# VHH binders against Elongator complex protein 6 (ELP6): the designs that were tried, part 15

Target 1, 266 residues: Elongator complex protein 6 (ELP6), of Homo sapiens (Human) (q0pne2)
Amino acid sequence: MFVELNNLLNTTPDRAEQGKLTLLCDAKTDGSFLVHHFLSFYLKANCKVCFVALIQSFSHYSIVGQKLGVSLTMARERGQLVFLEGLKSAVDVVFQAQKEPHPLQFLREANAGNLKPLFEFVREALKPVDSGEARWTYPVLLVDDLSVLLSLGMGAVAVLDFIHYCRATVCWELKGNMVVLVHDSGDAEDEENDILLNGLSHQSHLILRAEGLATGFCRDVHGQLRILWRRPSQPAVHRDQSFTYQYKIQDKSVSFFAKGMSPAVL
Below, E stands for the ipSAE of ESMFold2; O stands for the ipSAE of OpenDDE; V2 stands for 0.75 times the mean of E and O plus 0.25 times the DockQ between their complexes.

## First folded at step 5 (VHH)

Design q7 (from v5 with G56D D62K E101H; framework vhh_6qgx_2; at its last look DockQ between E and O 0.49; V2 from the best seeds 0.00; counts 0 for: pae E 7.6 > 2)
Fold by OpenDDE, look of step 6:
Structure q7 (fold): chain B 266 residues (1-266), chain A 124 residues (1-124)
Amino acid sequence: as target 1 above (266 residues)
Amino acid sequence: QVQLVESGGGLVQAGGSLRLSCAASGRTFSSYAMAWFRRAPGKEREFVAAISRSGDYTFYTKSVKGRFTISRDHAKNTVSLQMNSLRPEDTAVYYCAADTHGFYLVEPDEYDYWGQGTRVTVSA
């Protein structure tokens, strides 16, 4: 996890809020560093994590995790991490004979189908253990990247329904947290992406939006991060609090600084 | 604006069954997640069941799981609650609610539209 980001979010693994949905959004940039942050954050918080990884491999996340002080391999072995490798699974489902049911079995169907099998996978993965003492603090569902589901032929409504009932199970019933990444294509003609982003934005408690710079990539500033705290129960005028930062990604850390200010000045 | 009208409430003996129905006005029914809430005498309104916009997903409060079934008919713009094995503790006014965003779950304050409610009384 990135200490500076924790500071900006005013949170630590030992005192993180529960029952919340965090939306990660990236536009014209790679926002994967946010996923790495929360993965390591919740593992360090001793949470049981179900990670539905649709865009990157376990190996990739494992390498980065090591840099951030967590072993995904160990987490998986001890039952703390349930990892669904979507890319590998997709290939297997399409090209190999599979046993039913499979979380991504919709890929074998003549039509787009639905995400119920994926939901069931999540529910089962995060189901409390009947053995009496809770080994983990609270469950977490992490998903990267919901946009991939759209690319695979799922409708935005289907994806939103999936997220809705994941929230019911994970956030409300189990008092856990969800973190989901969605890519903003920026294409006005991509209606499905817009529906997905809009829907997720409205139901999220925290939104982190990473954006590429208008001037493009530069050495000292890699992008802009907007942090939006949402209070859906509050009137619109008092509902949201937003801050914007620039950031620089390093090998083991991410630096944040006020928009328009150089790190040299800070 | 969406109007919701509940029906199907009444008096029933313990172990009996009732089917509640909620009719939604408008053409945007498919855009709504639908839910049932209930308020028992002297208690706050509580979540009972919800169904997704597509109807593919359902969610229930623990006390009604296995006994109640929520369903929807897109052609008729209706949501139903089949209540089986009713218990005295199920006695309440039942309300239909619509989430126009399709995001809200168990928090009643987040739902945009409500019906007037239908009373369900379960005798011992």
Scores: ipSAE 0.303, ipTM 0.694, lowest interface PAE 2.0, mean pLDDT 89
Fold by ESMFold2-Fast, scan of step 5:
Structure q7 (fold): chain B 266 residues (1-266), chain A 124 residues (1-124)
Amino acid sequence: as target 1 above (266 residues)
Amino acid sequence: QVQLVESGGGLVQAGGSLRLSCAASGRTFSSYAMAWFRRAPGKEREFVAAISRSGDYTFYTKSVKGRFTISRDHAKNTVSLQMNSLRPEDTAVYYCAADTHGFYLVEPDEYDYWGQGTRVTVSA
């Protein structure tokens, strides 16, 4: 996990808030480092994690996780991590007949498919009665990334219904957290992308948006991170506004710099 | 504009079953997420069950999960709540509600349309 990002968000694995949906968004850049951050963060918080990886392999996340101080292999073997590998599983769903519904069965009929089997998989993976003991602090659902579903021809409303009911189950019923990544197409004519982003924003407590540099003449900056606290709890979290930082990603860390806006003490 | 009318309430013995129905009039029923709420005597309105616009997803409050089943029929513009293994603490007035945003489930103040309610009394 990136300690520097934890500092900006005023959080640690030992005292993270529960019941929260975090929206990760990227535009003209790769925001996957945010996914790696939250995956390693929640594993270090001793959470039960269901990770829906729609494009990258387990090996990809495992290599990055090792650099961030977590073993995804051991987490999976211990039953702490349930990993759904979309790209490899898609071959089995598309090319091999299956008697029982597969979580990724929607890939077989993308335009008319439904996400109900995926929802049932998530619900089953995060149920608290997996064993005779409650070993884990709380459940977490991570999805990397929802834009793949739009690319497969699913409507934004169908994706939003899926996320809304996952949120009800994971965040409200089970007192856990959700983290989802969506790519901002940057195209004003892409209405499905706009509907998805706007709908997720309405449901999100925290939005982290990674943006590519408009002009790349600064060699020590890789992008900009915009942090938006959208839904404060009733005993109001005191900062309910957007802050922008430039960032530089390094092998095992990330550095943040205020961009033309100094954080004012409250 | 949507009007919601509940029916199917009544008196039942503990362990019995009731099926509540909510008939929606109006042109946009299929565009709304639907829910059932209840209000016990002397208490505030609480969430019971919700169903998505498509009918593919459902969510239940812990105390009724496994006993109650919510469903919808788009052709009949109807939402139903099948209540099994009823308990005296299920005694309440049950309300049907519609959410135009489809993002909120458990907060009563976020629902746009409400029925008048149907009374359910479960005897010991």
Scores: ipSAE 0.333, ipTM 0.725, lowest interface PAE 3.8, mean pLDDT 81
Fold by ESMFold2, look of step 6:
Structure q7 (fold): chain B 266 residues (1-266), chain A 124 residues (1-124)
Amino acid sequence: as target 1 above (266 residues)
Amino acid sequence: QVQLVESGGGLVQAGGSLRLSCAASGRTFSSYAMAWFRRAPGKEREFVAAISRSGDYTFYTKSVKGRFTISRDHAKNTVSLQMNSLRPEDTAVYYCAADTHGFYLVEPDEYDYWGQGTRVTVSA
């Protein structure tokens, strides 16, 4: 997890708020470092994590996780992390002769509007332990990323319904958290992307938006991050107030600077 | 414009069953998420059960989970609540509600349309 980002969000693993949806989005840049941040953050918070990883392998996240101080292998072995590897599972689902139920079975269907099996996978992965003893602090759902579902032909309304009901289960019933990544295509004619982004924004508590630089490449500034609190609980933040920082990604950390305070001269 | 009319309330003994129905008028029934709420004497209105627009997702408050079943019938424009293993604490006025916004299933302020309510009394 990135300590400087925790400072900007006024949070740490031992005091994070519950019941919230965080929307991560990127425009003309790669915002995936934010996914790695929250994955390591919630694992260090001793949360039960269900990670729906639709675009990258377990090995990919594990390598980055090690740099951030977490072992995804250990988290999975001890039952803390439930990982759905979308690429690997998609191959199995498409070529399986016996058509067994699967969270990603919409890949086999001509009418690709049914995300209920994926929702049931999430619900099962995060259901409370019946032993009467709490092992994990709270459940967390991470999704990387929802734009893949649009690319595979799902309608934006179906994806929004899926996320809405995940919020009811994970955030409201179980007092847990959700973090989802969506790419902003920047294409005004991409109506489904715009519907998804607007709908998720309305449902979210916090939006983190990674953007490419308007001035182009700079060796010491890799992009800018807008932090928007849609439902602020912090006393110094008004609803829909945003803060903008430039950032530089390093091997094991990310540095943030107030806009215009870059260490480099442009 | 949506009108919701509940039916099926009445008096039943503990352990018994009752089926509530909510008839919806209007052309866009399939575009609404539907819910049941209840208000016990001297209490605030509380969430009971909800069903998504498609019927694919259902949610229940913990005290009724496993005993109550919400369902919808798009051909009849109805939502039903099958209530089994009834207890005296289930005594309440039950309200049907409809939501076009699709944001918060369990908060009564998120529902646009409400029925007049039907009384359910469970005798010990």
Scores: ipSAE 0.040, ipTM 0.490, lowest interface PAE 7.6, mean pLDDT 81
ESMFold2 (binder alone), look of step 6: mean pLDDT 83; pTM 0.861

Design q9 (from v5 with E101S L105F V106T; framework vhh_6qgx_2)
Fold by ESMFold2-Fast, scan of step 5:
Structure q9 (fold): chain B 266 residues (1-266), chain A 124 residues (1-124)
Amino acid sequence: as target 1 above (266 residues)
Amino acid sequence: QVQLVESGGGLVQAGGSLRLSCAASGRTFSSYAMAWFRRAPGKEREFVAAISRSGGYTFYTDSVKGRFTISRDHAKNTVSLQMNSLRPEDTAVYYCAADTSGFYFTEPDEYDYWGQGTRVTVSA
């Protein structure tokens, strides 16, 4: 986990809120460091994690996790981490002649009904174990990334319905957390992307938006991070608040500084 | 840059209807999420309704759901708020606002551009 990001969010593994949906968004830049942050954070918080990785491999996350002080291999072996590797599993789904449902069945034909197996996979992965010796603090669902579903031709409404069912189970019933990554196409004509982003934004307790630099002249700054805490419909601790920071990503850390105070200006 | 100009405000009887319009300058309009806010006498600005960049997503505060409809016309660079079944408590100055991030927000401080407002008075 990135200590610097925890400082901005006022979080530690022992003080995290539950029942929350966090939206990760990136525009003209790679927001994957935010996914690595939350994955390592929740593993350190002793949470049961279901990770739906639709593009990247287990190895990709494992290498970064090791640099951030967590072993994804050991977390998986002890039953703390359930990892769905979309790219690896796609071969089995696409060429399978059998009737057995698979979490990635939507790869055969992108329609709303095909997301039910994925939802059932999440529910089974995170359900409480009454007779086990495992002691996890709360469940967490991580999805990297939902934009893949739009790219496969699924409508934003169908994706939002899927997220609604996941949220009802993970956040409301099980008192856990969800973190989802969505790419902002930046295209005003991209109605599906627009509907998905705004639908998720409205339901989110925390939004982290990573944006590419407009100028492109700052060699030592990777982008800007906008942090927004949402006001829930019911009375709550967090009110709508927004902060913007420039950031520089390093091998094992990330540096943040107020807009206009970048080290690259030196 | 963007300039927002509201129109359509006025005096109307309870139960009546009124349509507000917000005209935006130039090509940048289609890149912004748009919202309507209102400020009643002696109160702070409050969120009324929002429409996304594409126009495909709309959101309303609970007190106006089912009575107000927000829409946008990219060809005319306008955002409209159709207000039906008006109540005396809807009396306020109504403001049009634009956000450059493409997301809509319910907090005024998140919006980059504002119009000067149009007054709506609903008599009992």
Scores: ipSAE 0.187, ipTM 0.616, lowest interface PAE 5.4, mean pLDDT 81

Design r1 (framework vhh_7pa5_2)
Fold by ESMFold2-Fast, scan of step 5:
Structure r1 (fold): chain B 266 residues (1-266), chain A 124 residues (1-124)
Amino acid sequence: as target 1 above (266 residues)
Amino acid sequence: QVQLVESGGGMVQPGGSLRLSCAASGFTFSRYAMSWVRRAPGKGPEWVSTISRSGGSTSYADSVKGRFTISRDNAKNTLYLQMNSLKPEDTALYYCAKDTSGFYLVEPDEYDYWGQGTQVTVSS
């Protein structure tokens, strides 16, 4: 996890809010460091994690996790982490005979809009275990990334329905958290991307948006992070809080600077 | 420079209708979400409605939902607000706003106001 990001978000693994949906968004840049942050954060918080990884392999996340001080292999082995590897599972759905319903069965369907098997997988992965004392603090669903579902021909409404059912189960019933990544295509004609981003933004308690630099390449600054906290149901503040920072990503850390302030200049 | 020029306001009786327009220039209109924000006498700014870049998604304040319709014409760089079943409580100066946040946010604090706005007065 990145301590610097925890400082900006005013959170720690032993002091995290529950019942929350966090939207991660990226535009003209790679926001994957935010996914690595939340994955390692919730594993360190002793949470039960269901990770739906539609882009990268388990090995990819495992290597980065090691650099951030978590073992995904051990977390999976001890039942803390349930990992759905989209690339590997897609091969099984497309090329191999499937005898049981698969979470990614929608890849094989004539209509790719049926995400019920994926929802049932999430529900089963995060359901409470009644044997003895609970070993995990609360459940967490991470999805990297929802834009893959749009690329596969699913409508934004179907994806939003899937998120609604997940939120009802994970956030409302089980008092857990959800974190989802969506790519902003930046294309005004991409109506499905706009519908998805707008719908998720209205449902989210925290939005983190990583943006590429408008003025071009810079070695000292890799991008811009916008942070928005939505109004709490019991308003501690009179309006939403939003902040913008420039960031630089390093192997085991990330540095943040106030918007327009570079260490090389100031 | 960003310029937003509102028009279409006026005086109308309760139950009447008005259509507001906003002509945008100085930026690539089709790449930004757009909003309508109003300010009643003696009150702070109140968000009214937002429309996505493509026009495919819209949101409304509870006070206007079902009565107002936001739309846009990206070919003409113009934002619209169709206001039906107007109430005295809708009396305000109406501003169009460019969403600079990039989040599709509904909060007034995230908007650029430009221009003088257009006055809507609902009175018998």
Scores: ipSAE 0.012, ipTM 0.435, lowest interface PAE 8.9, mean pLDDT 80

Design r10 (framework vhh_6qgx_2)
Fold by ESMFold2-Fast, scan of step 5:
Structure r10 (fold): chain B 266 residues (1-266), chain A 124 residues (1-124)
Amino acid sequence: as target 1 above (266 residues)
Amino acid sequence: QVQLVESGGGLVQAGGSLRLSCAASGRTFSTYAMAWFRRAPGKEREFVAAITRSGGSTFYTDSVKGRFTISRDHAKNTVSLQMNSLRPEDTAVYYCAAKYEGLYIDQPDEYDYWGQGTRVTVSA
């Protein structure tokens, strides 16, 4: 996890809030460092994590996790991490017997809009087990990323329904957390992307948006992070607080700077 | 459980500087995020500045950004607010506040512990 980001968010693994939905968004930049942050954060918080990885492999996250001080291999082996590897499992979904529904059935049925098997997988992965398993603090669902579902032909409404079911179970019933990544396509005519982003924003307690830089900045700044804290129970102009920072990413750290100031240059 | 005591308030002319200090006692100071709020005569309490548990991140309301600096000293269990380029509109009672957990750092009702306040008067 990035200690600098924890400092910015005023949180620690030992004292994180529960019942929360965090929206991660990126625009014209790679926001994956935010996913790596929350994955390692919740593993260090001793949470039960269900990670739905729709693009990248387990190996990709494992390599980065090692640099951030967590072993995803050990977490998976001890039952703390349940990892669903989307695209690498596609062959199994295509040839699987119809009797056993697969979480990734939506890959087989183009534009069906039915994400119920994926939701059922998440629910099963995160539900409490009879008294023998009470080693984990609370459940967490991470999804990297929901934009893949739109690319596969799922409508934004179907994806939002899936998130609503997940929130009802993970956040409200089980008092856990959700973190989802969505790419902002930047395309003014991408209506499904806009519907998804707006719908998730209204449901989120915390929004972290990574953006590409305005021209003219030095190579020591990789992007801009906007942080928005919300009380999502009702729309309120006065209750949202927003801060913007420039950032620089390193192998195992990230630095943040006030908007409009560069790192010191001689 | 934790008690907060402010000091450093006083009368200063516009353009002057003051340093406010808040001493914390009770539970380990490092377990809390700390903030300064102020209340001007006839107005509601408003957020001024906050600092995270580690001291690694600071937050300011727009009207004081660039003029005020919040800092903390874990060895002394203190949080300080350095106020530069003071304006008559900065006249208020300044309160130190502490909260155990993280989000909504600018919301007064989220804070668990409060000091009694220290008065700052900035003359024109």
Scores: ipSAE 0.005, ipTM 0.324, lowest interface PAE 12.2, mean pLDDT 79

Design r11 (framework vhh_6qgx_2)
Fold by ESMFold2-Fast, scan of step 5:
Structure r11 (fold): chain B 266 residues (1-266), chain A 124 residues (1-124)
Amino acid sequence: as target 1 above (266 residues)
Amino acid sequence: QVQLVESGGGLVQAGGSLRLSCAASGRTFSSYAMAWFRRAPGKEREFVAAISRSGGSTFYTDSVKGRFTISRDHAKNTVSLQMNSLRPEDTAVYYCAAESRGFYLGSVEDYDYWGQGTRVTVSA
């Protein structure tokens, strides 16, 4: 995990809030560092993690996790991490004639009903197996990334229904957390992308948006991060908080500074 | 369209058992995910248990796991909740609910159709 990001969010693995939906968004840049942050954060918080990885492999996350001080292999072996690898499973779902539903049935037929097996997989992965002494603090669902579902023709409303079902179970019933990544296409004609982002934004407690630089590449600044804290579905008692920081990503760390400032004069 | 009617409520002593039944009328019972919710005096409606369309998947709130069992019978258009080892804290009006999209949810807002409820009172 990135200590610098934890400082901006005023959180630590020992003091994390529960019942929260965090929306990760990127525009004209790669927001994957945010996914790696939350994955390592929740593993260090001793949470039970269900990770739905729709594009990248287990080895991809494992390599980055090692640099951030977590072993995904050990987490999976001890039952802390349940990993669903979308790309690797695609051939089995598409070509194998199975009567039993697979979590990734939507890869075969992109429609609203086809996300039900994925929801059921998430629920089974995060439910307590044994009654009595629990080993894990709380459950967490991570999805990287929901934009894949739109690319398959699923439709934003169907994806939002799926996320609503997951939120009701993971956040409300199980008092756990959800983190989902969505790519902002930047295309004004992409109505499905806009519907999905607006719908998720409305339901999110925390929104982290990584944006590419408007003026191009700079050696001291890789992008900007906008942080928005909200309390969705409740009367406004306090105003939403919003802050923007420029960032520089390095091998094991991320540096943040106020917009218009830099660590060096060029 | 579906109409739900609960039965089986009553007074029972702590440690006892009770079986609630929900009869569904209408053509499409097998198309719905089903759930039981409850409302204790002075509290909001809360989730208890849910069962998928096929009956192959179930989900329970932590406070009832190991004590309650939800099941369904498509031939009889019925969903049941077997309640064992009842506690005074289980005292509530129990509601049967149906969800038309086939995802079973933990929130009252997600369910389309509701029964009128059946009262369960657990005495110490």
Scores: ipSAE 0.000, ipTM 0.119, lowest interface PAE 16.5, mean pLDDT 78

Design r12 (framework vhh_gocatamig_d2)
Fold by ESMFold2-Fast, scan of step 5:
Structure r12 (fold): chain B 266 residues (1-266), chain A 121 residues (1-121)
Amino acid sequence: as target 1 above (266 residues)
Amino acid sequence: EVQLVESGGGLVQPGGSLTLSCAASGSIFSINALAWYRQAPGKKRELVAGITRGGSTVYMDSVKGRFTISRDNAKNSVYLQMNSLRAEDTAVYYCAAYSEGFYLREEYDYWGQGTLVTVSS
């Protein structure tokens, strides 16, 4: 986890809030460092994590996790981390006959609109222990990334329905957290992307948006991070709070600078 | 509830230095950022310097290079070191704390009672 980002969010693994949906967004840049941050953060918080990885392999996250001080291999082995690897599972779903429904059945053309098996996988992975003492603090669902579902032909409404059911179960019923990544295509004609982003923004308690630099590149600044806190169920009487920081990504850390305090020339 | 108490104000000559301190008490876990504002007679209140929990800082252009904001999380305190003071820096300085979100039903902005800084010969 990035301590600098924790400081900006006024949180630590020992005092994280529960019941929250966090939307991660990137535009003209790679926001994956935010996913790595939350994955390592919740593992350090002793949370039960269900990670739906639709693009990258377990090995990719494991290597980065080691740099951030967590062992994904150990987390998986002790039952703390349930990892769904999209690329590996897609081959099994498409080419093999299964007796049991697979979470990624929607990858088959005949099931492209049906995310219920994926939801059921998430619910089963994060359900409370039936008897005895709870081993983990609270459940967390991470999805990297929802834009893949749009690319596979899922409508934004179907994706939002899936997220709504997950939120009702993970955040409301189980008092856990959700973190989802969506790419902002930057295409004004991409209506499905806009519907998905607007729908998720309306349901989110925290939005982190990583934005690329508008004019040229600077070695000392890689982008800007916008942080927005919301209460989606509250009347609009109270103002949302937002802050903007410039950032520089390094191998094991991220540095943040207040707007106008950056060494960058922009 | 958060309470802020400022100290360190006073009379100082042009070119002098002064350090303002602000101690926070109460529900300090709710504090997202701490800032120094000032208000001179007949002028609007303005942000002088701010610092987030993460250590990120902002400064008003006219004080850059002269003022430094810092914090001590163990003491729940924020400081404003003011160097090369000018007559235009004369104002009542207020410490402000911002809670985690402006949509809380309780007051989301906490203010100290202010400390007077006078820069004159």
Scores: ipSAE 0.000, ipTM 0.118, lowest interface PAE 19.8, mean pLDDT 76

Design r2 (framework vhh_vobarilizumab_d1)
Fold by ESMFold2-Fast, scan of step 5:
Structure r2 (fold): chain B 266 residues (1-266), chain A 123 residues (1-123)
Amino acid sequence: as target 1 above (266 residues)
Amino acid sequence: EVQLVESGGGLVQPGGSLRLSCAASGSIFSRYAMAWYRQAPGKGRELVAGITRGGSTSYADSVKGRFTISRDNAKNTLYLQMNSLRPEDTAVYYCAADTSGFYLVEPDEYDYWGQGTLVTVSS
């Protein structure tokens, strides 16, 4: 996990809030470092993690996790991490003619009903374990990334319904957390992307948006991170609180610089 | 480069109506989150209404049910329809744009601002 990001978010694995949905967003840059951060953070917090990886392989996350001080292989073996590998499983789902539902059934026919098996997989992965096993602190669902569902032809409303059911189970019933990544396509005519981002933003307590720089390449700055805190349950105090930082990503750390001040000026 | 120009302000009687417009020049208005802010004499700048690029709206409690924010992406124009105006609505109204597009931010976080248009509601 990136300690620097934890400092900005005023959190640690030992005192993280529960019942929360965090939206990760990127535009003109790769926001995957935020996914790696939360994955390693919740594993270090001794959480039960269900990770739905729709594009990248287990090996991809395992290599980065090792650099961030977590072993995904050991977490999987001890039953702490349940990993659903989308692309690896896709060949099996597409070429099987079975009546039994598969979590990735939506790969055959992208409609609202086909996300139910994925939801049921998440529910089973995160349900409380029987007494006699090591207990985890709370459940966490991570999804990398929801934009893949739109690319497969699934409507934003269907994706939002899926997230609503997951949130009702993971955040409200089980008092756990959710983290989802969505790419901002940058396309002014991409209505589905706008509907998805708008819907998720209204349901999120925390939004982290990674943005590429318009000024071009600089060795000291890789992008801009906007942090938005929300209080959806208090309409009288419903103003969003936001902060902006420039960032530089390194092998095992990330550096943040206050809005309006770059390392090149100093 | 984006420039925002407000119009439609003026003097009205209590209970009257006004429609403010904010014309955006330059690139990609349809991708921005837009907001109306106001600043009354002796007070700080406060959010009146906001609209995301996806069309989701938010209103200050003091204007809910009286004001309506809308956008016309074909005309690169933001609107604020103000009904049942009160003396307390007297302020300079500012148009603001944020490049994030999907959420409202604090005043200091908006990327572009207009020069403002004065609305006076006399009683």
Scores: ipSAE 0.005, ipTM 0.318, lowest interface PAE 11.0, mean pLDDT 79

